VHH binders against q9fdx1. Designs and how they scored, part 1

Scores and structures below are computed, not measured.

Target 1, 300 residues: q9fdx1
Amino acid sequence: MEEDGSDWGGLAPEILINIISRLTIQELWTGPMFVQKSWLTVCRDPYLWSIFDLEPWFDSYPESTHLWSPEFEQKVDLMLRSVVDWSEGGLTKIRVRHCSDHALSYAADRCPNLQVLAIRSSPNVTDASMTKIAFRCRSLKELDISYCHEISHDTLVMIGRNCPNLRILKRNLMDWSSRHIGSVPTEYLDACPQDGDTEADAIGKHMINLEHLEIQFSRLSVKGLASICEGCPKLEYLDLFGCVHLSSRDITSNVSRLKWLKEVKKPDVYVPRSGDVAQTERYGHWRLYDERFDIQAMRI
Unless a header shows other numbers, all headers, positions and changes below count from the first letter of the chain; Kabat numbers aren't used for antibody chains.
ipSAE, averaged over its two directions, is called F for ESMFold2-Fast, E for ESMFold2 and O for OpenDDE. V2 adds 0.75 times the mean of E and O to 0.25 times the DockQ between the complexes of E and O.
Where letters were taken out, [cut] stands.

## First folded at step 4 (VHH)

Design X2f
Fold by ESMFold2, look of step 9:
Structure X2f (fold): chain B 300 residues (1-300), chain A 125 residues (1-125)
Amino acid sequence: as target 1 above (300 residues)
Amino acid sequence: QVQLQESGGGLVQPGGSLRLSCAASGFTFSDYYMYWVRQAPEKGLEWVSTISSGGSSTYYKDSVKGRFTVSRDNAKNTLYLQMNSLKPEDAAQYYCARETWDDFWSGTPYGMDVRGQGTQVTVSS
């Protein structure tokens, strides 16, 4: 096995590290860590754990009620805590979903060089752990707190004040009108933060170096957009998809101040008024052709 | 004991249709999300479709949207996949799978419980 030291019976640790470093996190977690004792030792090498990224796994797996369970959250927390330990302070990138305050607080205490934190869809992460991240992970350059409905504008203030290198912020919210996300608990959808102007104000006041902002389905008004455009002059990318209270004119008027802006995603969601639902259902097919007719009329 | 049995595969021309069935037993079928997955000779398991426990929500891989329709009959403990406008790239062994989260740790590539022998879909002209 690991005895003898022959080329048939084992590989030098440097060679094992090269082989193992080309494996995905899922392949590492489900395979070589349990094959031989020598492989387990190599899998814990801190060099392998500068990046902990589960997003490819999450992107490839279908929606499931199990992902929102406490049991799954505990498994994600356990994985993150283990990787934090194995990294010995060397983690620079964490991308997970469905973790909790406990795992993030643990990481904040032990990963001072963290540059990327993405914790999409983590309903049990609050301002408590995010405050620790802000104070202890000052090198943060990218933050994704999309769909974390227990995080408030206070986190945005603390991150902006303490993480001067932040260039990318993603704070997308759930589509408030969607009933097609069947695995997402209804109470979670209903708890979605609704005061987009408060969050926009925090961003505009404290994140002057921001280059990339995503706030899909925020309910900010033009007042909030103005605050962002005034306070974030370095913006190159702005994603406003689903921001139903902004018109194309609101966006055009405010983003003209942003000399570095390369791309804006506009709100493209129709929201029926009190009587529109009945008319939309009767004339739904006609509305599609009417939109095409409007395009033709503009071209003509 | 949990059992899943796929059927309905066969040989079809491009543009043709097939309807797959999955008979479930040994568990309360109506409590679980169900999946269709497939395996082509050159590839590993590939997710195709998901349906919620009550059948009200359905999800599809982009390459099959508009062509495939997943459905279920909870009274008959049966999952279905209607496949229309079949293409040569759809040729594969098709399996149904029950939602589970324990297989995240057991080496299954998805959080899916795949148990049957599958049913072969062949598309040839």
Scores: ipSAE 0.000, ipTM 0.202, lowest interface PAE 12.5, mean pLDDT 76
Fold by OpenDDE, look of step 9:
Structure X2f (fold): chain B 300 residues (1-300), chain A 125 residues (1-125)
Amino acid sequence: as target 1 above (300 residues)
Amino acid sequence: QVQLQESGGGLVQPGGSLRLSCAASGFTFSDYYMYWVRQAPEKGLEWVSTISSGGSSTYYKDSVKGRFTVSRDNAKNTLYLQMNSLKPEDAAQYYCARETWDDFWSGTPYGMDVRGQGTQVTVSS
């Protein structure tokens, strides 16, 4: 930063905070923090770190294999941990991608007031850190763990039992909008366990206050759907896109129980019949859709 | 002027140990995450280890986990890398670097803005 002669050093901290608060996270981390020590101090003010949201950046950033690298994961982890420290326990919203247990566990221990946790596309987030989240972040209202395939139904049970205020759950298993073609590591693809009915049961049994549920490409059966519809009477939004084991009849018969349902997204995906290798228990797996299917051809 | 200076490299036999040091000057050392990278002949730069500002968090490349230990002494403005059970594949020029967030947003893999001249580690029988 060429020190343009403007004596920015003389700004009152309050003014500076006001200015900084208007900056994007990207701008904040690339600019003011490096101007001078006083600015750095202000940039670390807990007031600025009640919310940590990287989604706007991710949305604007092109998909790249770099995002799935261990090095990038580490950077995200480091940033998250730093923000957690700066927030001094005041962090209420975390929206990131590509973080790991290392950072999430750290956050769990230090963010008791966390209300929103979105960690989509975090292959190395496991039950280890998410269990901590369940026990430590009991004020959780929104959880997005889409494309986090190391999180099991056991963790969902723990979340349900410990987070009574959970209203939004996103547990999508495949990104249909497929910006990820060719960019997802094979190791991540191989580690994609699916237990649709078991997860559905966990949701239905323990998440009674859910208003918004996304479970795209789940392998849940009609039994699983029934469990959700019976157990989550307050559902207003249900996304079943890609749930190929559900028939239209199955969906209609079960969602009719939901009195407050405003919108349901149906599977709307073509699945080849049982003789086709594609109808394997691996439906919804990133590898299958990337290697064998044209996404456009699969749309009904 | 921001400076980093690596030391401690040398020739060791397989299974041997080395301790690298990195002396920092010209900036508030304790405010920065630091990391080690290495470059073997005819290979690209690869990340080895990262340590948080306070030293409470450490990260390692999988291939060095359990063998390498990163640490720091903020009072001495010094970064360390204890390397045990060295393997031939560990032979490289080792660099310490200060991590900056600018490279995070630019997509640079290692976020290196400041690094030293490096110290050579050779592992041979």
Scores: ipSAE 0.069, ipTM 0.587, lowest interface PAE 3.3, mean pLDDT 82

Design X9f
Fold by ESMFold2, look of step 7:
Structure X9f (fold): chain B 300 residues (1-300), chain A 125 residues (1-125)
Amino acid sequence: as target 1 above (300 residues)
Amino acid sequence: QVQLQESGGGLVQPGGSLRLSCAASGFTFSDYYMYWVRQAPEKGLEWVSTISSGGSSTYYKDSVKGRFTVSRDNAKNTLYLQMNSLKPEDAAQYYCAKDSFDELWAGSPYAFDIRGQGTQVTVSS
């Protein structure tokens, strides 16, 4: 069912592979892979599968309870496992949400050249699969485990020890005081990690080459921040938005030692709606203090 | 459980317009990319258009770009295809389809999940 000349299906295979190799995975899903079997065969070419990135789809997709179902998780797991097989070990970048230990362990065993792993909002990923990632995927440069509440500080220790080139870590937690509770299961929100200082200590002790850190809504104290700032001297970007136990003074005092720091996102002390965590910040003093000081002006 | 019902086809002269509809049930419509595909009597299935789950991204086969517009109403679980400036080569049975994630990765020839009888578009002068 290959057509001459009027669309993607009429091109010589050599030209078609060249064109397809420049498309995003979303464009492959919407066009070449969905037209004819011959396009699907070309789209399975291992050359195309060094990157598996579902984030553009998730970014455009409203959160719904369906995304948190076991059935959706199984679909994501199936897709990831299939792409691992089609890549024949060549995957270097994975960006998904809602996968599980099953698919991630499968990828860890088969994708030793992995450089980027983002698995945001994956409630059934634990330290078990992440330990495999740490030992098997030692070229890792970027890790995003935001909203993965069954991952503990042990993963951070293992990744830091075994992945020395890690430069980007994202470990954002859910804003449990926001209006997102309706789409996210309440049990998952309640399981949010509460020991931010233990995670911060793991980061500070083991991730010396870190340049970019996001830990939004972490409950770390100034002790944890100090550990990060002492242990990660190469930080250029630090996102502390929603870290309710840090004052502007805490941040200023500790980040002054980071000579490469270009940007700090500070906790927001004003919240449009009240909540327990929002009420613990000193609103009037912190917000005005932060706006008067440019923390980068103190950076060397 | 998944059901798709196409409607709105008919006979039209070249240059005319039609608007196709696809009523969806049995799944969470707003979570899925949706597709329009067509089949002429002596040809296989041909992709026509794709729309993202929220409706913000649309994609078209080159031969229909600028003439066809895909849209969706997630509150009504309905997919639409506005077809303007119709040509004889657009005559086909038109189907809407849902994503088929499992079948795409398990060797399906298409990522389409076609469940309806389709709606016939005939263009003749």
Scores: ipSAE 0.000, ipTM 0.165, lowest interface PAE 12.9, mean pLDDT 75
Fold by OpenDDE, look of step 7:
Structure X9f (fold): chain B 300 residues (1-300), chain A 125 residues (1-125)
Amino acid sequence: as target 1 above (300 residues)
Amino acid sequence: QVQLQESGGGLVQPGGSLRLSCAASGFTFSDYYMYWVRQAPEKGLEWVSTISSGGSSTYYKDSVKGRFTVSRDNAKNTLYLQMNSLKPEDAAQYYCAKDSFDELWAGSPYAFDIRGQGTQVTVSS
């Protein structure tokens, strides 16, 4: 049995890079192939670090309270910072969860060519770091700041003003009533949601090139929706799932203005007409009005 | 403070065996992948073996496969390396190293945040 002593050390760096580039991030970091100094050097090649995407891992990993711990956040921050260093400014896509201002500010200073930023479920990402992102990462095409409670409409304004190429915005809020019970800290779930109409206005006023918008469980009213539909004429995809303050009529009347709209996701919850006043009541009074929402009719 | 302390090194004849131990403290040992690395004279640091947090997955350098066995006792915060059929080329200072991250980022070439003082393994006839 010929000891396949494949002296990987003898391979040209280009070959090694090619081999390594075929590996997933997880495979790259969990694989035993870091046997020689040459491999270590190759693994640090900026070419390998143009994209940092942890979403596949998060998707495969069960939701846990541990993910919301400061310790985990610190780990994610360290990882992101390391990747930023290795990328030598070539990082174009970041998809992580549970990072903080510490890592994001670091990335903002060093990733001018960033096109995709997804930082879902990052409770300690605030306007401080996101403002930096807005000013320094002007090539952004995709932004996912879902479940980030410390990001305000001011950041959205800054992003809109500074990132003209933004096509995709995901600003989903947590469904505290059903989906995240037991996995997400109660304190975070109970955090005051952002003003839906104010955010909607920011989006409509400053993000004219949006093609994809997700604002699940936003508390925006028909006024907010109108602002979005008026200000974002290129919208092809609009996700209004869980937006309990929007009626079917409100949605239909406003989205009809969107000529390029291909798909709209509806709230699946009907707020009775008399309850326009209930803007202040917590999501507790959701009556599933299946009959009034012809989901099929909104599938263009 | 994270601390690692290697022990068990010594002088052995070719074909002999040694068992290295690494005592860990200052962190939740069970949450981290652990590594054995070695440095021979005039050579750089070389990866030897990796073990997952729970010990279910083990990885070895090709040259040590079948001869070395990595294991861990999380209750004792101890990492082990059983080295059998030792060869002269195995002679080195052996270090245990802690992964910088939990299972999410285990195995990174930069994943070694800390290593011990090492234990010397000498293989000589």
Scores: ipSAE 0.011, ipTM 0.295, lowest interface PAE 8.2, mean pLDDT 81

## First folded at step 12 (VHH)

Design R3
Fold by OpenDDE, fold request of step 16:
Structure R3 (fold): chain B 300 residues (1-300), chain A 125 residues (1-125)
Amino acid sequence: as target 1 above (300 residues)
Amino acid sequence: QVQLQESGGGLVQPGGSLRLSCAASGFTFDYYYMYWVRQAPEKGLEWVSTISDSGGDTYYADSVKGRFTVSRDNAKNTLYLQMNSLKPEDAAQYYCARETWEEFWQGTPYGMDVRGQGTQVTVSS
């Protein structure tokens, strides 16, 4: 946008905020911030940054290897940190992908009123930043840490202990949608957590108010499921898609204990038990997205 | 017209130091995050460092972290890159650019809106 010298300087800040608040996130970042100082100031008004949600953009954008690059991660981090600054502590919802500890630690220190944190597909989010989130963002109601392979069960315990208002947890380990095929780095594929029962125990023991749980492609056993069903009596939604170690009988017997359960997503995938050990080891993590994997073949 | 002029490159020995400068004109410098990229022979464009509009926040590629320092003087419309402990693998044409976020929203790598001539850094014994 060429600096057209039109002196919009005469508009009251309140009017400008009203105008600017109608812009999309993309428009805010690419246009008015560069027009003049008054516009820049208004674009960074805390009023505009109580919510930072990039999920609609991610959903509309095709998957690419670039999204998994350090450069892209850096940009996401930079944006998130900037928004955290502009929000002046008023940020309540963060929905991003491909961020790192650099941004999340920064947010943890400055967003005490955070209620929603969704950070799907963030390979470099670790226990270091998530522990800070657990201790400093105690108002969390919704957490999506799907495909974050460097977050351990210990962090889940910390989240459970410190975030009593947590109602929604998404901890999926694999995206069975064709979107990630060919774009996910091999290093990330190899780092997928496999300790399903330990995570299940953490959830069952410490997240008593959970209403919505997604643990797709977890390797939890019937023991893990029992722990969840016993410990989370308020569950209304349970997604067990891809959980191949659970039989239909196991699921039925355990979920019957959940009085408020409205919907259960069953594994609906067939993995031969007697098959090649190598194949079974690959099931439930990102390695299934290699060139040999046919998602259609997994659907029963 | 938006203009960026890089300078300060040259020939140095391994372990040596250089300070690059980027003079900006034709836009309001302090409204933009600025960044450095480099291109080595037969290699693609590599991001090196980014600095926030105020200079309060800095980012570095892992390959240069601890050795390079980005800074800016908004009063002079100038971006700097202090390069210490230079290695042969740091040899490249270095470019500065302003962050417009257009590439981010398009899902494309760094392409730079305005390409200056760059400044050549050579590291040789």
Scores: ipSAE 0.776, ipTM 0.901, lowest interface PAE 0.6, mean pLDDT 87
Fold by ESMFold2, look of step 12:
Structure R3 (fold): chain B 300 residues (1-300), chain A 125 residues (1-125)
Amino acid sequence: as target 1 above (300 residues)
Amino acid sequence: QVQLQESGGGLVQPGGSLRLSCAASGFTFDYYYMYWVRQAPEKGLEWVSTISDSGGDTYYADSVKGRFTVSRDNAKNTLYLQMNSLKPEDAAQYYCARETWEEFWQGTPYGMDVRGQGTQVTVSS
């Protein structure tokens, strides 16, 4: 019988494109690109590279400190640069982690039709590359800059001013999952932004069409929440998990203005005062909590 | 050059104990998850245990839970496997492995970088 997967080089190009278009990025990168010359030609077809999405791999991979190394970052950057080249300006969706300004600046110059950009946990992405994204990628509809602690409120202003179609913003500041404990470098944790009201004001002033907002662990006050609720009347989803400076009353009084709101995640964070080692490790590295505040009083 | 050297294997009676060691050099040991794997005759590599880079999280195959304990000493660049209540089924060549992300490029999300000759565990039965 025919040995599928071992001799695909004799197939007509249109058949190969159909088969290859159904593969994940990981399957494309490790399989057909290394098998035959004809597969290499088909894999470089710009139609195949409209989406570059590594999140399925990252979701399945255990967190470790090597993901935060310069060597891993360079590998992600090289992959993204290659896909940008192969797409010939056709990329519409990028979802990666641990990339840098180098790869994003390269993509910004060459991918004007970008609609989705997710770059969570990218400590070497700054306002420099994000400003280029804002100016060059004006069709942007979804932005995820969660855990990108070198990005400031300036990026939020520039994106809001230049990307009027933005509907989804994710700006979570801490990943409160067990797989992040002990693997995330302390230097990165210490860099977490603490100016939540400044970021909230940028969102409220410039992102009128926003429908979905995630700002987990922001230190915004009721002033920042009011700015968001007044400035983003189309919000359908609001995630405030870990926003320890907001009370239930603050949330209820402000979200009542949002006639389209379908779901709100409240700041339901418990901070044990006892010797729970895992919880102490989480809070000891992150400056979102002040030992002077009574957490129970903030959650009335 | 990454190097892993296993030791501590030997002959033991059923119900006995052994402690395996893995000396690491040529890389920053405390940046990597480490694995123990084993290979019995006519079988491929079998995953035994995983330990996080800090040593705070440990994982075990069902066949060894409660009998084996993985640990590491990051100051000495050494990985350990304490094996208690050994059974004839545990007889195998044991290898330590460093995690690698190159498995992403080979079509699966997880990779184990096995480099040493291993250490033989024999149970007399």
Scores: ipSAE 0.000, ipTM 0.156, lowest interface PAE 15.5, mean pLDDT 76
Fold by OpenDDE, look of step 12:
Structure R3 (fold): chain B 300 residues (1-300), chain A 125 residues (1-125)
Amino acid sequence: as target 1 above (300 residues)
Amino acid sequence: QVQLQESGGGLVQPGGSLRLSCAASGFTFDYYYMYWVRQAPEKGLEWVSTISDSGGDTYYADSVKGRFTVSRDNAKNTLYLQMNSLKPEDAAQYYCARETWEEFWQGTPYGMDVRGQGTQVTVSS
């Protein structure tokens, strides 16, 4: 049976694009791009790269130390930069993990129409690239910078000032206790968290149009929460999970100001005001679940 | 048949320089990212550098940043690694490899599915 080598080379580009558009990103990068020049050209058509989303792939794989390696980061960066080039400025959504300033800065300079940026778990993304994002991507509507330890409140201020259409902000901090033990580098886990109230103030002062806010495991106090609730009147969703410095009373009293609030996620652990604040400060945010804490006693 | 052949290794003194070459055949060279890895005695594979298909993007391990330069000549189907300011810790068997992206999607570090036989770099006073 002569394998009828179907001369796929004879297909019209339009037909190929239609076929290729149905492929997963993984399939694209492991097959068609390397078949022949014509296929490569089609695979790099700007039409295919208005959205770059690796989240489905990341969600399909367990957390591993390898994902946090420089080698993996480098590969993510190469892929992102390639997609940015192929998009010819038409990229509107980027959802990746473990990218660096190198790739993100590259994207910032070339994606003026970016509306969604999700770069969670990017330890080497800093204010340098994020400031560029703030100034160059002013159409930003959604930002996820969760678990990015090198991004400061200054970046939040810049984003707030330059991205008036921002509706969704995810700035979750790492849950040290449950999800990442053994897979995330210790150096990353030990990184000093930013001041929660300072970030909260930045959000409240500069992000008036926020509808969705996630700040899990923030160290913000009632003052920070008040700033957010006063400054972000359009909030519909607020995630305060793991915010151990907030009491139930603090939350209730402040979120009542939010007329459009549909859902609030509350902390699962509360630290009593009098004696344990000093202990939490001593161990830092990343050590909240240290064996020295009786977590069971603090559970609501 | 896909083939990679490394050359240019040798004995150098600390602070010296070497230029490695990797000749590629049996595939469309300019479609692929290429990378260098090295293996020192009794150590595992260490990533050294990666270069994009067009050569526009280059990446380096921290251990070699500022000292090594990766480049490519797509017309000659050749990958290069200029190594300057060599240190004893740079001594290793150096391999060039073709990036297949399979490892990325599998979430695995290095498989070097397509690599050469390597070239030996020795750094000694």
Scores: ipSAE 0.629, ipTM 0.830, lowest interface PAE 0.8, mean pLDDT 86
Fold by OpenDDE, fold request of step 16:
Structure R3 (fold): chain B 300 residues (1-300), chain A 125 residues (1-125)
Amino acid sequence: as target 1 above (300 residues)
Amino acid sequence: QVQLQESGGGLVQPGGSLRLSCAASGFTFDYYYMYWVRQAPEKGLEWVSTISDSGGDTYYADSVKGRFTVSRDNAKNTLYLQMNSLKPEDAAQYYCARETWEEFWQGTPYGMDVRGQGTQVTVSS
């Protein structure tokens, strides 16, 4: 916005706040902050920054290589750090993508009342910043760390031990689907540092109050699933989509222990085990997974 | 009128140092994050560094981390880039720009709506 020297200073702060509060997050960042000092001050009022949610914006755009660039990451970090400052400790919800330890550590130190943290597709968020989140943001109720490869099961343990109010965990892993190919760096797509059973054990042992769990494309075995079902008795929603090492029988037998379960998403790929031949006929819609099937070949 | 004027470029030997300056006018300088980009011959625009409005936060491309330092003087409406340990691959036209966040919300790379003429950095033995 070119400062044309227009004097908008005649508006009372109360009027400005009313106007500004009606703006979208995009409008806030691209317009009024650059008008004059009074407008800038109002735009940075803590009242406006109890929630920082970019998910609607991210959902409106397809995946691209640009979103995974360092320059995009630094922009997200700058925005998040700025919002943290403006919130003066009142920030309760953060929903972003492609942030790094730089912003997340900063938030951890300054947002003790954080209840929702969604940071999916953040390759440079590590256990270092997430440990800080675990210790300093103990009011956390919702955590989405999907597609974050530098977060380990140790973080899950720390979160479980320090965030007793956690109800929602999303820890989905990337698949080689068309939505990621061409946008996500190949090296990142190929990386699968997470051990499904180890993470499952962490969840089952330390997150007893979980009501919603998403672990799409986890390589957990029936042992891991058993750990979750035994340790998380309050689960209402369980997403096991893409978990190729779980049979239908294994899923049914273990989730039956969950008395509050309302919905379970099952994998669309069936791994036949000895004795399950009869079940394969019942699930005609599921692809027969050959034990030799290279998941990497599902480059659809 | 919004104006940015880069200066301080020149010819240096590998391992040498340069300090770039960017003089800003026609807008309130301290309202904006500022950033440096560079364009090498036959290459696209490359982001180099960003600094927050107050100067409290700085970011660098991996290729320049540890060697370059961005700073600003809001009283003088000037942005700086100290470049140490220069390498041949640092040779480029360097530009400064203000962050308006328009490209961010459009989901596009840096377009640099307003930039100066740039300043040339050459690194050669």
Scores: ipSAE 0.781, ipTM 0.895, lowest interface PAE 0.6, mean pLDDT 88

